# VHH binders against Esterase OVCA2 (ovca2), part 19

Target 1, 230 residues: Esterase OVCA2 (ovca2), of Xenopus tropicalis (Western clawed frog) (Silurana tropicalis) (a4ii73)
Amino acid sequence: MAATETPGAAQKRVLRVLALHGYRQNERSFWERTGALRKRLRGRADLITFSAPLLVPDPDAEPGAGDPDSLQDESRGWWFSNPEQNSFDAMEESKTCSGLEAPLDTVAKAFSELGPFDGILGFSQGAALVAIICALKQQGDPRFHFDFAILVAGFKSLSTDHAKHYQQPITVPSLHVIGETDRVISAAMSQELVSHFENPVILMHSGGHYVPACAPQKKVYWEFLDKFLT
Below, E stands for the ipSAE of ESMFold2; O stands for the ipSAE of OpenDDE; V2 stands for 0.75 times the mean of E and O plus 0.25 times the DockQ between their complexes.

## First folded at step 11 (VHH)

Design d1 (from s10 with Y50R; framework vhh_7nfr_2; at its last look DockQ between E and O 0.73; V2 from the best seeds 0.55)
Fold by OpenDDE, look of step 11:
Structure d1 (fold): chain B 230 residues (1-230), chain A 123 residues (1-123)
Amino acid sequence: as target 1 above (230 residues)
Amino acid sequence: QVQLQESGGGLVQPGGSLRLSCAASGFTFSDYYMSWVRQAPGEGREWVSRISSSGSYTYYADSVKGRFTIARDNVKNTLYLLMDSLKSDDTAVYYCAKDRTTIQVYGSTYDYWGQGTQVTVSS
């Protein structure tokens, strides 16, 4: 009697998603902020958080007081809209932006060192960067390999240096998460970014500037991600 | 092959000082954050200090803050820990640890460790 080896339950592939934090966040703080989402995505997708390359000056931050394993005390940013002040404002029209070289290099390193990834997720400034990365990927940038993007509180960068990345429609499969009452990144700003994507999935929530993960949002996340699990 | 070799440990009296060194090889030392981690007998590993790739940023556990100084020489591929005002509670094996990545990532922080060097603070 040949023991029919029950075909081992095909370990359901978990998607790997590189997650880019917002301005003045870091790998740890963003990990914490995505706790609810991570919980909802358990068994379907794992988020990997990492820190942006630029240190945001925090006059109140005592150097070294943080968890040594976490740059908790270090506020990070992807770029500055005001390089002279080392500051960023999503609403600031800037003719001079710190170059994308550092942030793109950091993300590229993340792909190289931590990859492969199935998708990329960004929040706020990180979402803006993700949009640019999508454009670059579409243009054949070999540094970035992923199948989908999730943009939470995304916006179009107002930097003149970044304008070139929005000239062509972005065809990367995308989910845009937009807060109706977001006072940091308005729904209108996020919608503007959405307009640059082909066939975007849009998730509206009634909340503000955060990563939502309630039951209604969960459904949308799952529906979106399940397309890439098959 | 990545190698980390700690040295400089020993027996010291309370209030004394030691300087630990960690010789690194087999990787681009200047690209990685480095840490000191210690393990006391019967206890788990405790993070002690961390230093950025360039050496510009240093971090300390509360227990050693103000007493210990982490430094690095990227030309010599060496990590240092200056330990002043040593206490009995500082008795442990001290390990040099390499960050896994050249970027700051939440989660697994270290991929290589040295063999450790024993520090004993006893009257």
Scores: ipSAE 0.427, ipTM 0.734, lowest interface PAE 0.8, mean pLDDT 91
Fold by ESMFold2, look of step 11:
Structure d1 (fold): chain B 230 residues (1-230), chain A 123 residues (1-123)
Amino acid sequence: as target 1 above (230 residues)
Amino acid sequence: QVQLQESGGGLVQPGGSLRLSCAASGFTFSDYYMSWVRQAPGEGREWVSRISSSGSYTYYADSVKGRFTIARDNVKNTLYLLMDSLKSDDTAVYYCAKDRTTIQVYGSTYDYWGQGTQVTVSS
């Protein structure tokens, strides 16, 4: 969408960032899990969280029907690496997957109904999808308009159907956030994704699989985001 | 012009049943999550139930779980609430509400409400 700008006006505005959750999360749980980051970004950026389209079965979960205030039991995913089992594993090489039509349509609806957005952020499986969206945007996909991406615990999808999205370097300005002790998405997996981006900014943190927001990290987020306020 | 018209309320004895309807027009009904919300006299609004755009997923407040059933007919553009085992504290005006967006977004609000239909449970 076209922005109206006045000299100096962008310095005061708050960036709007569409936020894609990880596997087995939803819009509410991701909003809660990003609480520390959202606090550190007040005045700079607002995160808008929304749910992925696929329900992820959990036979051990307590009965999942509840209030809008308690939708925390609803686990969602962007795609399945094993569509027969409705499951996903980041290390699974597969020629079969659920495809990307539903998740891309859901993200496109977020842009059309809630946009414009200045940037996009993804965590884990959501970050893997953000990388694919960056490639699609770069190729001229009119559904996705944004200036930057933040990829937290990102990885390259090992689905053969997704391989086409990694054939060209991705030039979207990017911040990659990588946990040194992440046991779900190893630092090596995240660094492999980084190799597909031109001029990436990298934030390494000593923690595991989460969205970091402690004092050592906040300056990196601020400096990255401030590039897009002007 | 979005319009939501509730009907089916009335006076019923404790333990009784009612079926509420909400006729929708002016938007693509099958694209949106829909909710029932109620308001007793002198009280704030209380969410009752929600249904996904396809009708495949339903959600209920703890106070009505097991007694109320939400449903929709996307051909007739109508939302329903079947209310069983009614109690005196179910007495309220019941409203049909439309989500603002077609996807599930944190902090989502309703952008349109019906006029409401009165449900009174009294002996």
Scores: ipSAE 0.547, ipTM 0.786, lowest interface PAE 1.1, mean pLDDT 87
ESMFold2 (binder alone), look of step 11: mean pLDDT 82; pTM 0.829

Design d2 (from s10 with Y59R; framework vhh_7nfr_2; at its last look DockQ between E and O 0.62; V2 from the best seeds 0.52)
Fold by ESMFold2, look of step 11:
Structure d2 (fold): chain B 230 residues (1-230), chain A 123 residues (1-123)
Amino acid sequence: as target 1 above (230 residues)
Amino acid sequence: QVQLQESGGGLVQPGGSLRLSCAASGFTFSDYYMSWVRQAPGEGREWVSYISSSGSYTRYADSVKGRFTIARDNVKNTLYLLMDSLKSDDTAVYYCAKDRTTIQVYGSTYDYWGQGTQVTVSS
């Protein structure tokens, strides 16, 4: 009697995307604030949110924090532009800045403990860090291995210590999401960051400082992500 | 070899109090978020509370908020759950659980549970 082989069912692949929140957010608030996007990406990509390492003591510094409904939410940041006051402002030029060792170590831990990831996504300060990580990956940093980046309301850090990361064109495939009326990270600031990327995909939306997920925008996300579903 | 050993359960009347302990060994306890999870007879596991690696941040399920307190001692490698105002709905096996990661990730899963300790709230 001959042995028979069981037919296998095709498995649908879903991309895994590590997601970096904005200044004064955390893993839970970013999960909540990306709910609409996660719904639109169901079946294509899963977002994994995690908290930045720095506790932010100043409640007035972050316009995107929203109304908390929890007694224990903790505001977090990736770095401070003013380390003497433990604060951050995207428009502040700085010659003294908290180093990137702690935030990069935290992202590296996410890659080693939760990876592999197909891509990385950042919002606002998180997007600025994503751009730096793209440059580090391109320079051979073994901690960061991924195929694409999504940068929502991204900008160039104005810290003198970070300027070295923008000296070479960034070739990581990228989607840049820019709000035309963003009062926190102006469209001009985001466009300047875009100029450092080769072959960027740009999604402009008419809104302000948030992660957009309306129906017309989902097509841009889908077309970008589908390039990485092999 | 990761080991988690719960103790402190027992039979208590409604309105009573218990203190659960979980002795941890085989990993760097102070690097990990830790949780209490419970399972009532014939039901699935239900998250109760977690505490950050330093002990500075805690969260609770709505069903226990205001009645339960989670704590840790990183010198003694011990996790605690102080339970006050116990109700019959709190009857369950209580497990301490180790988070699989050293960072705070939304929807974290556990890679190891203890043996559990029975808490019974009955007249």
Scores: ipSAE 0.500, ipTM 0.773, lowest interface PAE 1.1, mean pLDDT 86
Fold by OpenDDE, look of step 11:
Structure d2 (fold): chain B 230 residues (1-230), chain A 123 residues (1-123)
Amino acid sequence: as target 1 above (230 residues)
Amino acid sequence: QVQLQESGGGLVQPGGSLRLSCAASGFTFSDYYMSWVRQAPGEGREWVSYISSSGSYTRYADSVKGRFTIARDNVKNTLYLLMDSLKSDDTAVYYCAKDRTTIQVYGSTYDYWGQGTQVTVSS
């Protein structure tokens, strides 16, 4: 009686998603902020969070008072809209932006060292960067290999240096998550970014500037991600 | 071959101080985040401290915050842990650990460990 080896339950493939944090966040803080989402995505997708390359000065840090030893959780950013002040504002029209070289290099390193990834997720400034990365990928940039993008509180960068990345429609499969009452990144800003994507999935939520993961959102996330699990 | 060699451990009285060193070789030391991890007898490994590749960023476990200082000399390829105000609960084997990646990642895993150095805090 040949023991019919029960075909080992095909370990359901879990998608790997590189997750880019927002301005003044870091790998840890963003991990925490995505806790609800991670919970909802358990068994379908894993988020990998990493830190942006730029240190954001604490505006409240008295010059010199910083106990070099008390380096509080470093706030990180992907680029500065005001390089002179080492600051970023999504609403700031900037003629001079810190180059994308550092952030793109960091993301490229993440792909290289932590990859492969099935998708990329960005929040706020990270979402803006993800959009640019999508454009670069579409243009044949060999540094970035992924199948889909999730953009939470995304916006079009107002930097003149970044404008070139929005010249062609982005065809990367994308999910855009937009807060109706987001006061940091308005729905209008996110919608503008959406307009640059082909066949985008749009998830609206009634909340503000955060990564939503309630039951209604969960469904949309699952529907979107399931397309890539097959 | 990647090598990490810890030193500086020993017996110290409560309230005393020790300086641990970790000599690194076989990789570009300055490109990697480094950590100290300790393991007390009968317990699991506990993260102690983390330092960025440049040394500009450090993190500490709550249990050692304010007492321990992590530092690095990238010229000497050496990681340090200055331990002040030592407590009995600090008794453990202390390991130097190399981060797997050159970027700061949450839940970073280590790909190489030293053999460890014993720290015993006992009156």
Scores: ipSAE 0.468, ipTM 0.765, lowest interface PAE 0.7, mean pLDDT 91
ESMFold2 (binder alone), look of step 11: mean pLDDT 81; pTM 0.823

Design d3 (from s10 with T109Y; framework vhh_7nfr_2; at its last look DockQ between E and O 0.56; V2 from the best seeds 0.48)
Fold by OpenDDE, look of step 11:
Structure d3 (fold): chain B 230 residues (1-230), chain A 123 residues (1-123)
Amino acid sequence: as target 1 above (230 residues)
Amino acid sequence: QVQLQESGGGLVQPGGSLRLSCAASGFTFSDYYMSWVRQAPGEGREWVSYISSSGSYTYYADSVKGRFTIARDNVKNTLYLLMDSLKSDDTAVYYCAKDRTTIQVYGSYYDYWGQGTQVTVSS
């Protein structure tokens, strides 16, 4: 009687998603902020969070009071809209240099060193960068290999140097998560970005500037991600 | 070949101090974040502390914050963990871990580990 080896339950493939934080966040803070989402995505997708390359000065940090012991949680940013002030505002029109080399290199390193990834997720400034990365990928940039993008509180960068990335429709499968009452990145801003994507999935939520992961959102996340698990 | 060798573990009384060292070789030590990870008997591996490539940034688990200090000497290719005010709950094998990446990433993305050094805190 040949023991029919029960075909080992095909270990359900878990998607790997590189997750880009928002302005003044870091790998840790964003990990924490995505806790609810991570919980909802358990068994379907794992988020990998990493830090942007730029240190954001703490405006409240008294010059010299750097208690070497103060484990000050490093605020990170992907680029500055005001390089002179080392600051970023999503509403600020900037004519200054692309500043994208460092962030793109960092993301590329993440892909190279931590990859492969199935998808990419961005929040706020990170979402804006993800959109650009999608464009670059579509243009054949060999640094970026992924199948889908999730853009939470996304917006179109107002940097003149970034404008070139929005000239062609982005065909990367995308989920856009938009807060109706988001005061940092308005729904209108996010919708503008959406307009640059082909066949985008849009998830609206009633909340503000955060990564939503309630039951209704969970369903949409799952539906979107399940397309890539097959 | 990447090698990590921990040392400095031992038996100490509660409230005591230990200094762990990890000698690194076979890679550009200064390019990588390094971590200490510990494993208590019957428990999973627990992240203890994290230090950036340059040593400018350090992070600690809540359980060891204020008591442990992670440091590195990039000239000597050595990682350190200064452990003060040791508690019984600190009893574990302590491992030096090399981050897989040259970037700051959250989570246990290590590609190499040492053999570990035993720390026992007991009265």
Scores: ipSAE 0.424, ipTM 0.745, lowest interface PAE 0.8, mean pLDDT 90
Fold by ESMFold2, look of step 11:
Structure d3 (fold): chain B 230 residues (1-230), chain A 123 residues (1-123)
Amino acid sequence: as target 1 above (230 residues)
Amino acid sequence: QVQLQESGGGLVQPGGSLRLSCAASGFTFSDYYMSWVRQAPGEGREWVSYISSSGSYTYYADSVKGRFTIARDNVKNTLYLLMDSLKSDDTAVYYCAKDRTTIQVYGSYYDYWGQGTQVTVSS
């Protein structure tokens, strides 16, 4: 038997995780909405948030309701399920959608300019894109190099243009975070995405559509991430 | 070779104004976020402000908000910092810093720095 290193000494480096926001968010709002998770991951992982390329206008937005720095509140999305209306609905089946070239180019720039990354995390629409990126990485796409994925409130895209990405089991180590009362992405929708991954880790929580970081959830995040700190 | 050269520093009394410039060369200036960072004597570096590649987004540290204005001229490849209502604790070497990112990301990720220009505010 060989001598082993002390576990505490092996955890001196911090994982870097690229984080993809949900529909109608941006890099700043996602940084703020992941604050609780980032606190719980202190010393284990750092999140890096960036904005999706598509502007999602809100015709009902009130100019006076925002922060004084409201220019930073631009709503962004990764793709549209209805490109004629510039809109997205996770429940909408579509034979056409906006293409993935722009969002994939934006993610590729994040890897080249801000990398290396140990893992990737996505929330909602961002998680759906993360699953597609895992499939692309597995097929040898050189733009995407990482060891694990975290998919929060993830779902399988209903665009027929995206169906090709779900043809093979995804073997990237994955943690899937699913809200039992999520009314935007139902638990059933998330479980359908899970079925395309081999050996997934599943974290169920009693809440709705958000990134959970309460005390019971932190242990599952820690145990998953610790696999990649050595 | 990336080159960043600051200028416009000097001695000024409290309440005064200065305009700093940073001449950039050796890269496509208009592709990158740019920042001003300062370092007071005996202290670590403190982020002051950054500006997006197009100039559409500007961000400021709380300590300078409302008093400093960051700007860029993508034709002249020059970054600016207009400093108004200067205080003694604004005394520092001011550095121009290039961000490595061409995309909208939260935070600053510097890869090149200038030589710095001294700003001294004495009462």
Scores: ipSAE 0.486, ipTM 0.771, lowest interface PAE 1.4, mean pLDDT 86
ESMFold2 (binder alone), look of step 11: mean pLDDT 80; pTM 0.810

Design d4 (from s13 with D31E; framework vhh_7nfr_2; at its last look DockQ between E and O 0.39; V2 from the best seeds 0.48)
Fold by OpenDDE, look of step 11:
Structure d4 (fold): chain B 230 residues (1-230), chain A 123 residues (1-123)
Amino acid sequence: as target 1 above (230 residues)
Amino acid sequence: QVQLQESGGGLVQPGGSLRLSCAASGFTFSEYYMSWVRQAPGEGREWVSYISSSGSYTYYADSVKGRFTIARDNVKNTLYLLMDSLKSDDTAVYYCAKDRTTIRVYGSTYDYWGQGTQVTVSS
């Protein structure tokens, strides 16, 4: 009686998603902020969080005082809308090019060192950067290989230097998560970004500026991600 | 091959000072965050200090803050730990540790460690 080796339960592929934090966040804080989402995505997708290259000055933060755990207090940013002040405002029209070089290089390093990734996720400023990365990928930038993007509280960068990245429709499969009552990144701002994507999936939630992961959102996340598990 | 070699440990009296060094080779030292980690007898490994790739940012455990100074010489591929006002509780094997990645990643672990150098603070 030949023991029919039960076909080994095909270890369900878990998607790897590189996750870009918002302004004044870091790898740890964003990890924490995505806790609910991570929980909902368990077994489907793993988020990898990493820090943006720019340190945001915190006048109250004593330089060097932090326990690696205190590094939680280190605020990071992807670019500055006001390079002179080392500050960022999503609503600020900046004529001055804070070069995308540093943030893109950092993300490229993440892909190189931590990849491969199936997708990318961005929150707020990170989402704006993800959109740009999608555009670059579409243009054949070899640094970025992924199949989908999730943009939470995304917006179109108002930097003149970034405008070129929005000239062509972005065809990367995308999920846009938009807070109806988001006071940091308005729904309108996020919708504007959405308009630059082809066939975007849009997830609206009633909340503000955070990564939602309630039951209704979970369903949408799963539906979106399941397309890439096959 | 990545190599980390600690030196400078020894016996010192309370209140004394030591300077630890870690010679690094086999990788682009200047691109990686580096840490000192210590392990006291019978205890787990404790993070002591962290320094950015450029050396611009330094971080310390509360237990050593104000007493220890981490530094690096990227030309010499050497990591340093200046330890002042040493206490008995500082007795441990001190390890130099290399970050796995050139970027700061949550949950990033060290991929290489030195053999460690013994620091003993005793009267």
Scores: ipSAE 0.583, ipTM 0.841, lowest interface PAE 0.6, mean pLDDT 91
Fold by ESMFold2, look of step 11:
Structure d4 (fold): chain B 230 residues (1-230), chain A 123 residues (1-123)
Amino acid sequence: as target 1 above (230 residues)
Amino acid sequence: QVQLQESGGGLVQPGGSLRLSCAASGFTFSEYYMSWVRQAPGEGREWVSYISSSGSYTYYADSVKGRFTIARDNVKNTLYLLMDSLKSDDTAVYYCAKDRTTIRVYGSTYDYWGQGTQVTVSS
C-alpha cells in the first residue's frame, strides 16, 4: 500500500507558540502560571514552555543550610545584569552582563528540535529576550522563523551590549500586554519597549505582574491570534 | 543505535527498598532528560520521575514523592531509581525512557524506551 498525503479537506489548525518564562521561573512553573491563558486559547494556540539555561542562586540562602534530601524548585534566568553575583535587575544599567550566547542557543535548539512555531511569547525577562529575537529574525538570523510575538510585561534591556538590537524599528507583528499596577516592570518601561515596534497591538489591564487571562482580555488575544490562522 | 537496559528489579516486602539501574548507549547521555515510567499488568503507563541532563532538576509523581529518588551518573551513562518505603501498589514493570529533546521542555515526549525490569512488592 502506497502512502498518500492528507486529502484537501479542511482541518482545524492550532497555532504553536514557543513560550519564554520570566526571571526565576522554569518550564514547569511557567506552564502552571499560564494555565488560565492556555485554557482561554484552547483550540487557537498551544503554548510550549521550556527552561532558560542559567541557574539562579538564592542570594538569601546561607551556605550549607537546608535539608540535603529535600528537592527544590529550580529557578532559571536568561541572562544576568550582574554576572559577578549571578543576579538580574531590570532597572540595573550595566556595561557588563552575562552574554546572550547561551540563551539564544537555547531558543535556537527549541526551534530546531520542536519547531516549527507560528509565534513566540515572553513574560518579563523572557519578553525582553523575545524583543531581541524579533530584531535578530528581521535582520535575517536563520535560527528564528515565526510570524508574531506576544510580549507580556516586556521591557527594553538596559545592558549596553544589547542596545544595538533596538536601533531599527521591529516590524514583527506584536501584542504587548501591560499591567497598569505592575510594580516589577512599570507600564512606562513596557511602553518604552513598545515604541520600538511598528503597529503594535496593546492590551492594557488593571493588574500587576502576571500573565492576564480573565474575560475582558480574551477578546484581544483571540483577535490578534486569529490573524495568523489563515 | 539507542539502547536502554534496565536492571535491579525483584521481589521485596512492603516497607522495603530497591535500587534500579538503566544502562544507556548509542547517544550522548549527558545531553538528555531521562525518565522512569511504570506499568502494572493490564493498566496504562504511569510517569514516575524525570531528571535533567545534568541531574540538577528532578520531578516526581505525587504517588512516589518523598519515597523515590532519581539520580544519574553521566560518566557511567547510567540512570538510577532509589525506591524506599515500597508499597504493594508500586508493583509494576519499570522502564527508563529518553526524552526527544536536549532542552528542558514541559510535557516532553519520549523517543526511546528500555525493555523494563519487574518490581514486585509482596509479603
Scores: ipSAE 0.442, ipTM 0.761, lowest interface PAE 1.2, mean pLDDT 85
ESMFold2 (binder alone), look of step 11: mean pLDDT 81; pTM 0.821

Design d5 (from s13 with T109L; framework vhh_7nfr_2; at its last look DockQ between E and O 0.49; V2 from the best seeds 0.00; counts 0 for: grease 25.8 > 24.2, SAP .67 > .668)
Fold by ESMFold2, look of step 11:
Structure d5 (fold): chain B 230 residues (1-230), chain A 123 residues (1-123)
Amino acid sequence: as target 1 above (230 residues)
Amino acid sequence: QVQLQESGGGLVQPGGSLRLSCAASGFTFSDYYMSWVRQAPGEGREWVSYISSSGSYTYYADSVKGRFTIARDNVKNTLYLLMDSLKSDDTAVYYCAKDRTTIRVYGSLYDYWGQGTQVTVSS
């Protein structure tokens, strides 16, 4: 960090990665649930978590539990597959007329107000949106500038309004993280999404629906990320 | 020029109440999340509470949850902190802080602060 740094050598910098949470999460809960990954990535990448725009009512919330005057445990989502019920199911084919304007605007604000970002990461519903953002980026959308994507438990959206985003192969460098026992987003659903990417890197783990960061997986994350430090 | 001016601090007994105000100008107040942050003598700054740009969502540090209420008036461009059941541990300078961004980001940075208002809880 002195005059001894050589010309053209990559400095040890930390990649900035915008992180999109899953259905019913928020910026705080996703920060907490990515704690193990963030520990393994210290010195290589920082995750920046933010909240999706739609409030998802918690049908299982107990009345009067905890702090009755608090709104602190809010659940958020990127879109609903059933707008009449304000609900989402990844296996539900849906028809929507309104598109993705609100969630894309929220992500665009993250890029304009917090950017630049080197990469983007998504979990579950967030990963499905990341795939759509990758397609928009390669079509020249000026809101989204990044070099790579990490898609954890990703899937292809079955909304009719989203189908146009899967018409061309996605060439953004990508790491797909897939749980072999995932009961929410099956490995088959994730592999269907993978089929839309060119030259994907795949990390399979034996676990279920979460962001893995155990010692066996960290090398795959490191090798992928190190490619973007030049 | 962004300006944040806190007021309403003072000396109160334990169990007492205070209402802090923060007058905001020089930016579109209704576009931004706003926060209260406090600093006890000789300590670092401690986040207290935030409120969403519309006022629909609030969040509190565990140390003040259930005793403090954050509110805003987007017509008057004013942020409030309603403090009840005050304890000696609440003694601090309280600052009004503007988030740098219009979306909610974990660990978001503040780009502007007021000069603060002193709250002292002592018998």
Scores: ipSAE 0.458, ipTM 0.764, lowest interface PAE 1.1, mean pLDDT 85
Fold by OpenDDE, look of step 11:
Structure d5 (fold): chain B 230 residues (1-230), chain A 123 residues (1-123)
Amino acid sequence: as target 1 above (230 residues)
Amino acid sequence: QVQLQESGGGLVQPGGSLRLSCAASGFTFSDYYMSWVRQAPGEGREWVSYISSSGSYTYYADSVKGRFTIARDNVKNTLYLLMDSLKSDDTAVYYCAKDRTTIRVYGSLYDYWGQGTQVTVSS
């Protein structure tokens, strides 16, 4: 009697998603902020969070005194809209080129060292960067290999240096998560970014500037991600 | 091959000082965050201190804050831990640890460890 080896339950592929934090966040803080989402995505997608390259000066933070927990206190950013002040405002039109080189290099390193990834996720400033990365990928940038993008509280960068990345429609499959009452990144700003994507999935939520992961959102996340599990 | 070699451990009295060194080779030392981790007898590994690739940022466990100083010499490919005001509770094997990645990643594990150096603080 040949023991019919029960076909090993096809280990359900878990998607790997590189997750880019917002301004004044870091790998840890963003990990925490995405806790609800991570929980909802368990078994479908894993988020990998990493820190942006730029340290945002905290006038109150004594340099070097940081408890590993104080590392939680390090505010990081992907670029500055005001390089002179080492600050960023999504609403600030910046004429000055804070070079995308550093943030892109950091993300590229993440892909290289931690990849492969199935997708990328960005929040706020991170979402803006993700959009740019999508454009670059579409243009054949070999540094970035992924199949989809999730943009939470995304916006179009107002930097003149970044404008070139929005000249062509972005065809990367994308999910845009937009807060209706987001006071940091308005729905209008996010919608503007959406307009640059082809066939975007849009998830509206009634909340503000955070990564939503309630039951209604979960469904949309799952529907979107399931397209890439097959 | 990545190699980390700790040295400088020993027996010291409470209140004394030690300087640990970790010689690194087989990788671009200046590209990686480095840590000191210690393990006391019968206890798990405890993170002690962390230093950025450039050395510009240092972090300490609360237990050693104000007493220990982490430093690095990227020219010499050496990591240091200056330990002042040593306490009995500081008795442990101290390990030099290399971050797995050149970027800061949540949950990033160390990919290489030294053999450790014994620090014993006793009267």
Scores: ipSAE 0.495, ipTM 0.798, lowest interface PAE 0.6, mean pLDDT 91
ESMFold2 (binder alone), look of step 11: mean pLDDT 81; pTM 0.817

